VH-VL binders against q0atu2. Designs and how they scored, part 14

Target 1, 119 residues: q0atu2
Amino acid sequence: MLDKKARIRTSREYRNVFEKGKRLSGRFLIIYYVENALDNNRFGFITNKKIGMAVIRNRIKRQLRAIVREYQGQVKNKHDIVLVARAGIGKSSFEGMEKDYIAIMKKAGLFARNANKID
Key: E = the ipSAE of ESMFold2; O = the ipSAE of OpenDDE; V2 = 0.75 times the mean of E and O plus 0.25 times the DockQ between their complexes.

## First folded at step 1 (VH-VL)

Design d4h (framework fv_dusigitumab)
Fold by ESMFold2-Fast, scan of step 1:
Structure d4h (fold): chain C 119 residues (1-119), chain A 121 residues (1-121), chain B 111 residues (1-111)
Amino acid sequence: as target 1 above (119 residues)
Amino acid sequence: QVQLVQSGAEVKKPGASVKVSCKASGYTFTEYDINWVRQATGQGLEWMGWMNPNSGDTGYAQKFQGRVTMTRNTSISTAYMELSSLRSEDTAVYYCARGGDLEWTDSFDIWGQGTTVTVSS
Amino acid sequence: QSVLTQPPSVSAAPGQKVTISCSGSSSNIGYNYVSWYQQLPGTAPKLLIYDNYKRPSGIPDRFSGSKSGTSATLGITGLQTGDEADYYCGTWDYSLSAGVVFGGGTKLTVL
């Protein structure tokens, strides 16, 4: 579980990340990310109707939060990061989503040098 | 129509625990966080924490960590807030309120009627 | 004190206008949307404004909100006796462990 301090909560903050941030696409995930002026990282999660019914979308969102929480210590500080689930994510395994997340965070330069040690 | 209905008033002794219920109707219970906010007589609003009814995840204000537990029963669309080790300063009206773990929900649009908890010896 | 600062009271006559300020910092109002709540005596709070300036269905346009930098303002025009209530601003705060913070409240008296 991510505490409320680590979550992007407002529509304006989501808009800021989308408008000013960088975008990087993975197999199942897209991330949008921008440096913030706070002391910590904040994460947002978007699952839309193209993924499936509410039960599936809620399951995916729960799994993405678990992945982010597990690897939060490896993320460079002071970033707002939004994860957008792609349509195909409903057919992926937890491990598949996890691998995709690690890959895109590394490519974005958001993981610390030693992130691989926790894999 | 969308509403939250809370349990009735409680009178407790110092050191006891109280458990307040909040029954949701008129919407999909698991899609919105339930927040708990309290207000002492003549005082302002104080946020206590949130509970995600889909996952059971919670987040508590630091002041209440170790004393508060927020839970739910999805089969009856009911949220619970239990506060232990009660002190006289816990005397307040306790509200549940609907807010979101959905993207962009950072306001409380539906509130319960409130539950008065009185802590006295 | 509350993390967000509001005046403790404001007053005006029926038909006049008032503004209620809510002052914070970059970690709360500066980064986040502000909500406003009306609390009539003996009742639960009611959402008046969300996302700085938006009104929920059923809230008259006499109520307005705005935000500039680290401060927010609630405006009420055409004051009515039924507007006598406590008004609270609220937002997220990222500098504290707590997620939601409220202002100390402003008592509006319509004389």
Scores: ipSAE 0.008, ipTM 0.549, lowest interface PAE 13.6, mean pLDDT 84

Design d4i (framework fv_dusigitumab)
Fold by ESMFold2-Fast, scan of step 1:
Parts: C-alpha cells; structure tokens; sequence
Structure d4i (fold): chain C 119 residues (1-119), chain A 123 residues (1-123), chain B 111 residues (1-111)
C-alpha cells in the first residue's frame, strides 16, 4: 500500500493533474502527470466502469498500487501522477501491467537513471 | 451545436452485411465515445457497443460479439458500425450516440443521438 | 425480457403528476448511475436525466430523477400533451461483457 502522503486523495487534486498535466498512453495505462510544489511524489488511480465489475476494478487498483510502490524509488521527485486504466487492463497479467507502467514512465522521462552506490 | 448525422436507410438480404455511418460535428470528435443502440419496430432500446475515436478501442455487447465491428475515420469525424451475417431479426432503427470518452469521468449516459438509420433485412 | 423493469404504460391528465419506476439489481442500478430518455413518436431518444438526478441544459425542472437501492424513479409534474412519449431508464451492468442496459420502456399517454 502507498503511504497517505504519496496518494492523490481529493477531486480537486485530480482535477489539477488533468487540467495542467501532460498525457501519455501505454497499452493498458494512460498517465497524466505534472510537477508539484511538494517534497514528494503523489499517485492517483482511476479504474472506470468500462473495465468491469467492482471486484475487477478493485483488484486492478491494488495491483497498480503494488507496482507503483515497487518502483517508487526510480520516479523523479516532485510529481503528481494519475494512472488511468484502459478498458483492456482487466484481461492483462500483473507482469503485463508492470511492463506497461515501466515503459510509459521511461518514455515520460519520469524514471531516474540508476547510479551505482556503495552504502 | 453538437450534431450526429447518420447515413440513409438500407435494405439488405439475409446473410449480407450493412455498414452505417455517423458523422459528428460541433465538438472535438476524439473526446467522446460513440455508442450504437438499435430499436426494432415497436420494441425497446438495445445497446450494441462503444468505440473510442481517439484510441480505436471498442467494447461490444455479448450478443453481437463476432458480428459487429465499430470503427472511425478521425480525418472526417465519422464513426462506422458494420453488422454482418444479417438475419430478419436485425431489422431495426440503428442509432449512434455519444458519451464522454475521458477515462477520468465514469459516465454511462448518451447526451446526443443521431437521427437513426432504418435497416430492413428481407428477401 | 428487459434487464431493467418499467411499467409498460402510465396515463394522466394535463397538469397532473406522474412517476415512472425502474427496477434493477445490485449489478446495475444498485452500483451505478441511472439515466432517463424521452422518445417522442418517430424521433430519436433524448436525454432527460443523467447521474440519477441531474438535468442537461434545456430540460425543464418539472422533470426529476431519484434513486434508492436497486430502483430509480422519473417524476414529471405539470404534465403537458407534448410529454406523450416513451420513457426509458438506462444504466451500466457488470456482466462478462459489461455494457449499457435499458428498461423495457413506459408509454406515457396524456389524456
């Protein structure tokens, strides 16, 4: 689960990302993203009725949150990012969603290049 | 002013295919999904499917899966619905209708409708 | 049979009030927004109500909508002869091929 500070929670905050943000489409995902004035990234998740029943939409939301959490450290700081699931996502595998997420985040320039560290 | 203008009436034989067009004007074509709904004479409304003009994504009602194809040509703001293997029970008025295609909005209503295209399937 | 159940007909005199019911289940009305459409003879349907109770621009406030549990209601006050039409409710249903379902329609006769 993502920390509360890393989640876009209000309709007002979602509206800001849609109005001011850039959009990129992947196979199963669309992202809307905009730079914020905070010290952290925030993520929002939208699964609309075209995807299927609430049980399917809730499963997709959980899986997307898990993917985002796993790759959180690679995302450039100070961005609000909304993930919108496309109609076909309900038939995708977890691995398929993960691959799509990585591809669109890299294309958006939102993934920082890993640097070797000796901690 | 939003308008959806459909092609004219068609008469087809059983086993043929029909392709109905729906030309949109007065709004940004790619921002609204086009749905197709039919109505047999004296009967109720029956939803056939939706098509997203921006992506080309579609969703079809189970009853029409394998017989219906929904497409578009964005350069002329026109949606198409092709129904194959026609039978007499396909005789109906076919309507196109728009819904908001923004995936950020979860809406299921048709705010604008075409005038309808009568398709008659007879020998 | 239609997925959503409406009475086949309703009638009243000019100036009176009518209500039209629409009954569904948890997979449709119970979980989703309801819309209502008016179809005058020989014409395409016209949106009257969306999101359970909202009116599009140009629809007078004598048309109203409500939803409770798995049922929805369309109300028409100050009935006019021009309201004589078929009325359909509609909503999303979460079947395998999730999509829009309509009620069977209600014929309103203004006496």
Amino acid sequence: as target 1 above (119 residues)
Amino acid sequence: QVQLVQSGAEVKKPGASVKVSCKASGYTFTEYDINWVRQATGQGLEWMGWMNPNSGDTGYAQKFQGRVTMTRNTSISTAYMELSSLRSEDTAVYYCARTESDYTVQTDYFDSWGQGTTVTVSS
Amino acid sequence: QSVLTQPPSVSAAPGQKVTISCSGSSSNIGYNYVSWYQQLPGTAPKLLIYDNYKRPSGIPDRFSGSKSGTSATLGITGLQTGDEADYYCGTWDYSLSAGVVFGGGTKLTVL
Scores: ipSAE 0.012, ipTM 0.590, lowest interface PAE 8.4, mean pLDDT 85

Design d4j (framework fv_dusigitumab; at its last look DockQ between E and O 0.06; V2 from the best seeds 0.00; counts 0 for: pae E 8.2 > 2, placed apart)
Fold by OpenDDE, second read of step 2:
Structure d4j (fold): chain C 119 residues (1-119), chain A 121 residues (1-121), chain B 111 residues (1-111)
Amino acid sequence: as target 1 above (119 residues)
Amino acid sequence: QVQLVQSGAEVKKPGASVKVSCKASGYTFTEYDINWVRQATGQGLEWMGWMNPNSGDTGYAQKFQGRVTMTRNTSISTAYMELSSLRSEDTAVYYCARDSEFLGSDHFDYWGQGTTVTVSS
Amino acid sequence: QSVLTQPPSVSAAPGQKVTISCSGSSSNIGYNYVSWYQQLPGTAPKLLIYDNYKRPSGIPDRFSGSKSGTSATLGITGLQTGDEADYYCGTWDYSLSAGVVFGGGTKLTVL
């Protein structure tokens, strides 16, 4: 699980990302990202009822956290990044989610130059 | 101030299609889902579906699947609901409504004024 | 007929209290927040209560909401003539296709 220091936790922190950050949309994910004044990245996750029941939403959230954790070391530092799950994500495979995350993060230019686990 | 302004009344024949517009103002259009709800005369509210203006994603009530299409034009902050294969039972007032929460929820804080659609031979 | 069940009508005199029930199931009210809408004659619905008990700005505290199990209740105290309207409960449902469902509506008459 992501360290508490690597999490966006408060409504104010989320609002800051939404108001000041950039937005990119993928197939299953929308990301909002903005530079922060910290030495570490922070990630936030948003799901809603349109994805499915709480069990499904929680599953999706766990999967997204797993993906973010897997690639965390390859993301450029000093960013707040919010992942918003799109409605169709509930029908996607984990691999599909991962590919979408990688694609959208690449498009955003958020991976470090020396990133080697990106496909 | 948040406003949803819908297009005018429509009169259609059975089998035809109708497209109702809903122009949003007073907020960031792409941040809130638009829902469509209809109400036949003297009847209750009937939810038709939701549309995310940012992604274009939609979710339709089972009853309307195959007949309803919800779209948007972000450049003019306008949502559209098209209902095809109209029948007399489709005669109703059609409302657009904004979800209260960012990127959609299940409660609607602002409503359009409604569009009367009459289907008759 | 409607997924959520409301009494078709309620009535009371000005100044009195009325309650409107909304009965559902585990697939809707059991899992999700309930909202309430007021619809004055000839007008569009207006959000009255959301998240079971919260009031939007401008809604007086005479209006209250509660939820227990698979049922919700709207309370109106200090009834006024202007409260005469139709009231609808609504929530998200997972039963058939995920989406919003409404109660059948309750007509409130102020005697």
Scores: ipSAE 0.060, ipTM 0.745, lowest interface PAE 3.3, mean pLDDT 91
Fold by ESMFold2, look of step 4:
Structure d4j (fold): chain C 119 residues (1-119), chain A 121 residues (1-121), chain B 111 residues (1-111)
Amino acid sequence: as target 1 above (119 residues)
Amino acid sequence: QVQLVQSGAEVKKPGASVKVSCKASGYTFTEYDINWVRQATGQGLEWMGWMNPNSGDTGYAQKFQGRVTMTRNTSISTAYMELSSLRSEDTAVYYCARDSEFLGSDHFDYWGQGTTVTVSS
Amino acid sequence: QSVLTQPPSVSAAPGQKVTISCSGSSSNIGYNYVSWYQQLPGTAPKLLIYDNYKRPSGIPDRFSGSKSGTSATLGITGLQTGDEADYYCGTWDYSLSAGVVFGGGTKLTVL
């Protein structure tokens, strides 16, 4: 569970990430990320409605939150990061989503030193 | 100033194809899905499908499966909708519309001016 | 046939209030955000309401939206002659032929 301070909450905060942030696409995920003025990271999650009904989208969102929680201690601080679930993610396993997340975060340079130790 | 500018009116014979273009400006073209919606004279709106300009992925309404193709050319920020095997019932105004899905909701925030396609013999 | 049901027409005098209903099902309105579009005569549709109740910039607060169960409602207060248009509700439908569905449209006449 991410605590309240690690959540992107407002429409303005989301817009800032989309407008000023960098973007990387994987097979199942897109991340948008930008440096923030805080001393911590914040995460946001968006599920595409084309993925399925609300129960399916909520399950995907829960899985992504679990993945982020698992690796959040290795993420460089002072970033706002939005994960966008792509339409095809419903066919992915949890492990497939996790692998995709790790690959994207490595490409973005968002993992701290010794990121190879995560592999 | 987001704008979607569509190609001009078309007159076609039954059995032909039509390809309508939709040029986007005022935003990063690949950030938003483009949807196509048509409206026959005196009728309501009918959704045809969506296209992701970044990946080229599409999803078509069942009614148009096998007859519609949605594509894009990212270098000129232009989306296309091609409808084949035209029949008189395809006479309509065809709209492109931008999907604002990125803000956690599904809605069409900007629309093209519409392209009239007339199918007659 | 439209998947979402709207009254075909509604009318009222300038300054009055009107309500336009949009009835759907659990596979569409019940699970998804509803949007509303205004189509002035001879023009393309324009987004009026999104996320059930939110207004885009430039839409006056006399336009309102709400959703309850499988039904959505558009409210217009302080009716003006410039509001004379067709109004459509729209949302995503998760049934077997998943996609965007619209109501049949409601013609608003300002008497």
Scores: ipSAE 0.007, ipTM 0.648, lowest interface PAE 8.2, mean pLDDT 86
Fold by ESMFold2-Fast, scan of step 1:
Structure d4j (fold): chain C 119 residues (1-119), chain A 121 residues (1-121), chain B 111 residues (1-111)
Amino acid sequence: as target 1 above (119 residues)
Amino acid sequence: QVQLVQSGAEVKKPGASVKVSCKASGYTFTEYDINWVRQATGQGLEWMGWMNPNSGDTGYAQKFQGRVTMTRNTSISTAYMELSSLRSEDTAVYYCARDSEFLGSDHFDYWGQGTTVTVSS
Amino acid sequence: QSVLTQPPSVSAAPGQKVTISCSGSSSNIGYNYVSWYQQLPGTAPKLLIYDNYKRPSGIPDRFSGSKSGTSATLGITGLQTGDEADYYCGTWDYSLSAGVVFGGGTKLTVL
């Protein structure tokens, strides 16, 4: 459900996050993140063949997008963030992925709960 | 100028372990998974597993599960493959090979020169 | 036994065309991209084709790839003596553990 404006779409944009960004690993997720010069956050999602078949990868991508969308308002503005699923994510529950996402975002200092500024 | 340079030939006795190294240069080591593939004399290619140098995550072929360990040292851009409980049928050339993309790829764009491991007594 | 089936050998004269087949199943070729590797005697394999039909920089267009259903084909036109090598197809397989499988290899002899 993320607006297209909130999505990292091009290979160039992904490359920028990987080359210039910081990295933090959770149990099921790795995030790469960098501040952008835009008025909004953008998210990218990567699931590779090491996770499993396309049906599993597509399910995980949908679940990760749903999690990101739900917590969108708590993320500090002006960041490009790429979520990379680790090989073990296919064995996780939705709740397990959600907990891991919250934990890594807090550790990265990207959660700004009750942030009132909308820009 | 991406290069993968492997350690030299090894001769081992049955039951021993061998640890082969693969030193990467010309790119950011932590951004590309390293695979290990072996080839017995006159035989085909056999995939052993992958190792993510950033996370340390690994995936091993079922045949090698319990005998192989793939690790890395990021400070020297070097990947390692250790095979234990060696048998004569482990005599082969062992290659490291880079995934073409760190987001996971099914093909290998650069290969090491190979390390010959001979198991005999 | 290899999971992917290739003919053990093929031969042709200089200037001719040869095709090398690679047959699998729905859990590997039928679902995933296929790559091809060339191995000259005494050397490491070299990536020749990826994503079924794409060539890396430096690979001449004499080399082509295709995929249909659970089979893939490597085509080589204008054969040269320097093409004499072993050729391997490779892909992901999900029937056991997710991992890479190779064909048994095809020795190309240029007469």
Scores: ipSAE 0.036, ipTM 0.681, lowest interface PAE 6.0, mean pLDDT 87
ESMFold2 (binder alone), look of step 4: mean pLDDT 92; pTM 0.948
OpenDDE, look of step 4: ipSAE 0.013; ipTM 0.648

Design d4k (framework fv_dusigitumab)
Fold by ESMFold2-Fast, scan of step 1:
Order: sequence, then structure tokens, then C-alpha cells
Structure d4k (fold): chain C 119 residues (1-119), chain A 122 residues (1-122), chain B 111 residues (1-111)
Amino acid sequence: as target 1 above (119 residues)
Amino acid sequence: QVQLVQSGAEVKKPGASVKVSCKASGYTFTEYDINWVRQATGQGLEWMGWMNPNSGDTGYAQKFQGRVTMTRNTSISTAYMELSSLRSEDTAVYYCARHPEDWSSGEAMDVWGQGTTVTVSS
Amino acid sequence: QSVLTQPPSVSAAPGQKVTISCSGSSSNIGYNYVSWYQQLPGTAPKLLIYDNYKRPSGIPDRFSGSKSGTSATLGITGLQTGDEADYYCGTWDYSLSAGVVFGGGTKLTVL
């Protein structure tokens, strides 16, 4: 579960990310992302009815939160990021979602690159 | 032959609840989502939520979250929308409308009920 | 206020052509399909267009739809007096917890 401060909660905050943010599509995920004026990252999750029944959507949402939580230390600070699940995600494995997330975040330049940094 | 027939007009006092019915005929009730949309006099369309009659799954507009409940009885092909804690601004015509699952996203509603007028006044 | 923006009114003479615009954002029209509805006075809305440009059975070719970017348009050719009505666009919006949004409606008057 993500800390409450790391969650996008209001429709206004979601709309800000969609209107001002950049968009990248993966196989199962779309991310919308924008820099924020806070000192932390915030994440939003959207699983519409086109994915499947509530049981499936709830599972997907839970798994996406787990993936985001696991990799939150790799994400560049000060971003609002919304993950939108594509219809095909219902047939994906956890590993498939995880790989897609990593690929999109790297493509967006949102994963911090600490490798090869010499003090 | 495909029809959605709604219950009759209601007059309620502030603080009461109203439950509108929507009876489907001419098609397989469980294969089409039911949406609820309201319209105040002289105003536009306002979406309230959707209900899947096969699973019972629902999704509600944020404005109505906590006040609206959408249910169904598959044995009589009837959907219900209950709105609680009524206020004068809830005075409107309430519509049920179906969405074919085979159609693409955007929630196009192809068959509509005739509407149920709900008046909230003291 | 409505999430999708439509002009409040449009008018033309019988036999002419009109277009009604519907403007949204990337979270709704930019991502999803658009529907159009006709509402005659005192009646329930009637679906005219779904999936941006498709017509249900019984809707004449005079009605057409299109979408470009975050905007959609409804076109009506060969205007008839019976086309006087309110017209609404609608779609799915992700920024509102994945729900349906409508335009504010356009009143078409055939002069």
C-alpha cells in the first residue's frame, strides 16, 4: 500500500496531470506524468470497466500499487504520475505488468540513473 | 420491441430517499450495462453511474458517491437506482439507458427509458 | 459546469448544413470514442452517433460525426424542421474516476 501522501486523490489533481502532463504508452499501461511543486512523488491509478469485472479491476489496481511501491525508490522526485490500465491488462501476469512499468518509466526518463556516478 | 420502462413520477420531501425502477424487455437483460443519467429542468445531461446486471458491479460519479445505490433483480429484468438524503437540487428527470458491451469505449447509450420525474420540495 | 464544451446554440435555414463542435481534453475525447445524442422537447435523448462516426440503424446519412485530437464534431446536412432539438456529445473521462461526461448541449433552431 502506498503512503497517503504519495497518492493522487482528487479529480482536480488527476485533471492537472492529464492536461499538463506528457503521455507514454506501453503494452498494458499508459502513464501520464508532470513535475509537481511538492517535495515528493504522487501516484494515481485508473482501471476502467473496459478491463473487466470489479474483481479483476481490483486485482489489477492492487498489483499496480505493489509494483509502484517496490520501485518508488527508483523514481525521480517531484512528479505526479497517473497509471492508466489498458483493456488487455486483465490477461497479463504480474511479471508482465512489472516489465511494462519498468520499460515505460525508463523511456520517460523517470527512473533515477545512479549507476556510474562517482562521488 | 427493445424497451426500458421506468416507474412513475415521485414527489419527496428534503431528507427522504427515492428508488426509481427500470424494467427491460426485448433483449437479454444481463448482456447490457445500465447507466443512470439525470437532467434538471432546462439543464444538461448529468451522468450518475453504471451497473452491470450480470455481475452487480457498479461505478458511481464522484458527486453521488455515498448517496446513490444501483442494484438489479435479474429474475424480473429490472434495474434500480436509489438516491438518498434528497435536496431541492435533486429535482430532475432521471433516465436509465443501456450500453451494448460489444460497442467500443465511450459508453454509448443506445436505448433510453422514458424518464422518471422526481420533485423534491417541502 | 460541463466538462465538454459545446456552443449553446446554432441556427440555419431548412436545407442548409450545420456543424456542432465538442471540445474536451486528453483524458476524455483525446483518449476515447465520442457519442452524440438528439433530444426533442419533452423526450428522452436518442443516440445519433457512436464510436466517433458510426450511425445506429435508422439514423439517416444526413448525420455524421468526426473527431480530431481533443475535439469532435457533429455534422447535419439537408436541415429539416424536425431537427430542432438539443444536441449533446458524450464520452468516457479518466480524470473523473473513469466515468461518463457530457457536453453542455447545443440548441439547434431551424429558421
Scores: ipSAE 0.007, ipTM 0.587, lowest interface PAE 9.4, mean pLDDT 86

Design d4l (framework fv_dusigitumab)
Fold by ESMFold2-Fast, scan of step 1:
Structure d4l (fold): chain C 119 residues (1-119), chain A 123 residues (1-123), chain B 111 residues (1-111)
Amino acid sequence: as target 1 above (119 residues)
Amino acid sequence: QVQLVQSGAEVKKPGASVKVSCKASGYTFTEYDINWVRQATGQGLEWMGWMNPNSGDTGYAQKFQGRVTMTRNTSISTAYMELSSLRSEDTAVYYCARGYGETSFDEPNFDYWGQGTTVTVSS
Amino acid sequence: QSVLTQPPSVSAAPGQKVTISCSGSSSNIGYNYVSWYQQLPGTAPKLLIYDNYKRPSGIPDRFSGSKSGTSATLGITGLQTGDEADYYCGTWDYSLSAGVVFGGGTKLTVL
């Protein structure tokens, strides 16, 4: 599970990211992201009512937290990032969500660059 | 202190529309969803919908789809619920209530309520 | 008709304990958290319990909540005359397009 310091917890903090942040859409995910004045990254997760029943929304939230946790060391420091699940995410596999997350984070310039010489 | 103050009682004829206001104070208006719940005399609570005052997004109960519109004016921290094509069965007390959760997208708990607005539909 | 089933009335004497049930299905209580509300005559409802068992600040510990499967229960111990009210359970129901549903209400009389 993500450390408490790495979680966006209040409606005010979510509002700040939505109002001041940049938006980028993937296949299954939308991210909103903004630089923060802290020494760490914070993540928020939104699975809105349009995705479906709470059991599906809760599963998606757990899977997204697991993905974020796995890749948190690759995320550029000092950002508040909110992941919003799109309606179609309920049809995706875990691997599909993971690939979408990596792609969108790279496109946003939030992932550390690969120093590998072989492409 | 958190307070939700609603507009006064309304008497309307069948076929008219009514617009009820709910003015919030004591907290940041855009941080919590506003829900609308009605109650006919001697009857139970009936949820009508939610409105996110930050985004303007709404979700309406299926029964009210096409007849209800929920809006807000953030400059005066006021939410509105407009119900059209009024029928006698719409006679009720209408409440606004603040949704409480870790985010406005979580399951709402209604921690603060307005005092209610009586709407009477009579010919 | 309400989607969640509550007894229409319960009664007990001062100092006694009462329980109020709320019965639903997998699409509502089975998946989701339950809240309880108290409505005194002529007033707006007041939140008593949220997230199945949690109390807001200012709600005495005489009020308790629990959930098992597709049913929830509100418990009130040490009954006082001021507890006479209507009590409603509430939750989400995804079979009704992710809407909030309430029980039909239970009138508590303290005899």
Scores: ipSAE 0.007, ipTM 0.561, lowest interface PAE 10.7, mean pLDDT 84

Design f1 (framework fv_firastotug)
Fold by ESMFold2-Fast, scan of step 1:
Structure f1 (fold): chain C 119 residues (1-119), chain A 119 residues (1-119), chain B 108 residues (1-108)
Amino acid sequence: as target 1 above (119 residues)
Amino acid sequence: EVQLVESGGGLVQPGGSLRLSCAASGYSISSGYYWSWIRQAPGKGLEWLARIDWDDDKYYSTSLKSRLTISRDNSKNTLYLQLNSLRAEDTAVYYCARVDYWETPFDYWGQGTLVTVSS
Amino acid sequence: DIQLTQSPSSLSASVGDRVTITCRASQSVSSSYLAWYQQKPGKAPKLLIYDASNRATGIPSRFSGSGSGTDFTLTISSLQPEDFATYYCQQYGSSPLTFGQGTKVEIK
């Protein structure tokens, strides 16, 4: 579950990320991301009808929120990030989505310096 | 204001190579868009050739993949298309066009550059 | 690949006429991701309609789009002199991106 303050909620906020943000594509996910003026990160999620029926889209949205929540502590603070699910995501496993998320976040430079290190 | 300006067209010999440029202005090509090259033979319809994303993912038409290379240079804010082994049927106006995000139509087009393949 | 077929390939019309152009897809277009473009001689295409029925910014209200699945329609309710042009449909619901063959709207 993501807190209300960690969620992009308005069309205006989504538009800001799309218009001012950078884009990076992964295997199952595309992210749009921009630094914000807040003291927290905010996440948005987009799943469209080409992925499948509502039951599939809702499952994917829930799984993506769970992944984001699990790795929230590793994300560099003060960013608005929108995850857009690609058509093929409906055939992926939870682990596959998780690995794709980690890979694109690292490539974007959005994971904190020590996120992947073991003492 | 958003602009795309193509260059590099003209008369070229069969069997040669061609490199087209598409200079973008009014926005950064690193900021979350992607671009396609589209051609139109005289009196004919539109044919999609290739796409490049801001993160350098590349897509090609199946029939032309072996002869096409799409690329970009962020420092010059410019997109490129290289076409090898030129044939008379490659004679066309070549357009550069932008997409706002991965599931939108082409919102901005360049004026086009004419390529004539003839001896 | 999704093949788009426009009907008619050409038509002759007079100012004030209602013009209807149809675009038929060889298979269903996902999410109605279908656009219409206008092209005048010597010019780049101009976006008119996106997502089957949404008018692009600055496009006059006489242009409208409708349809879903495999059958889509562009309508010009009262043809103006500046509307004599070639019109193209395009799907962006699946790769590769494909265009219809075009419909030329000529003066009668």
Scores: ipSAE 0.007, ipTM 0.536, lowest interface PAE 13.5, mean pLDDT 84

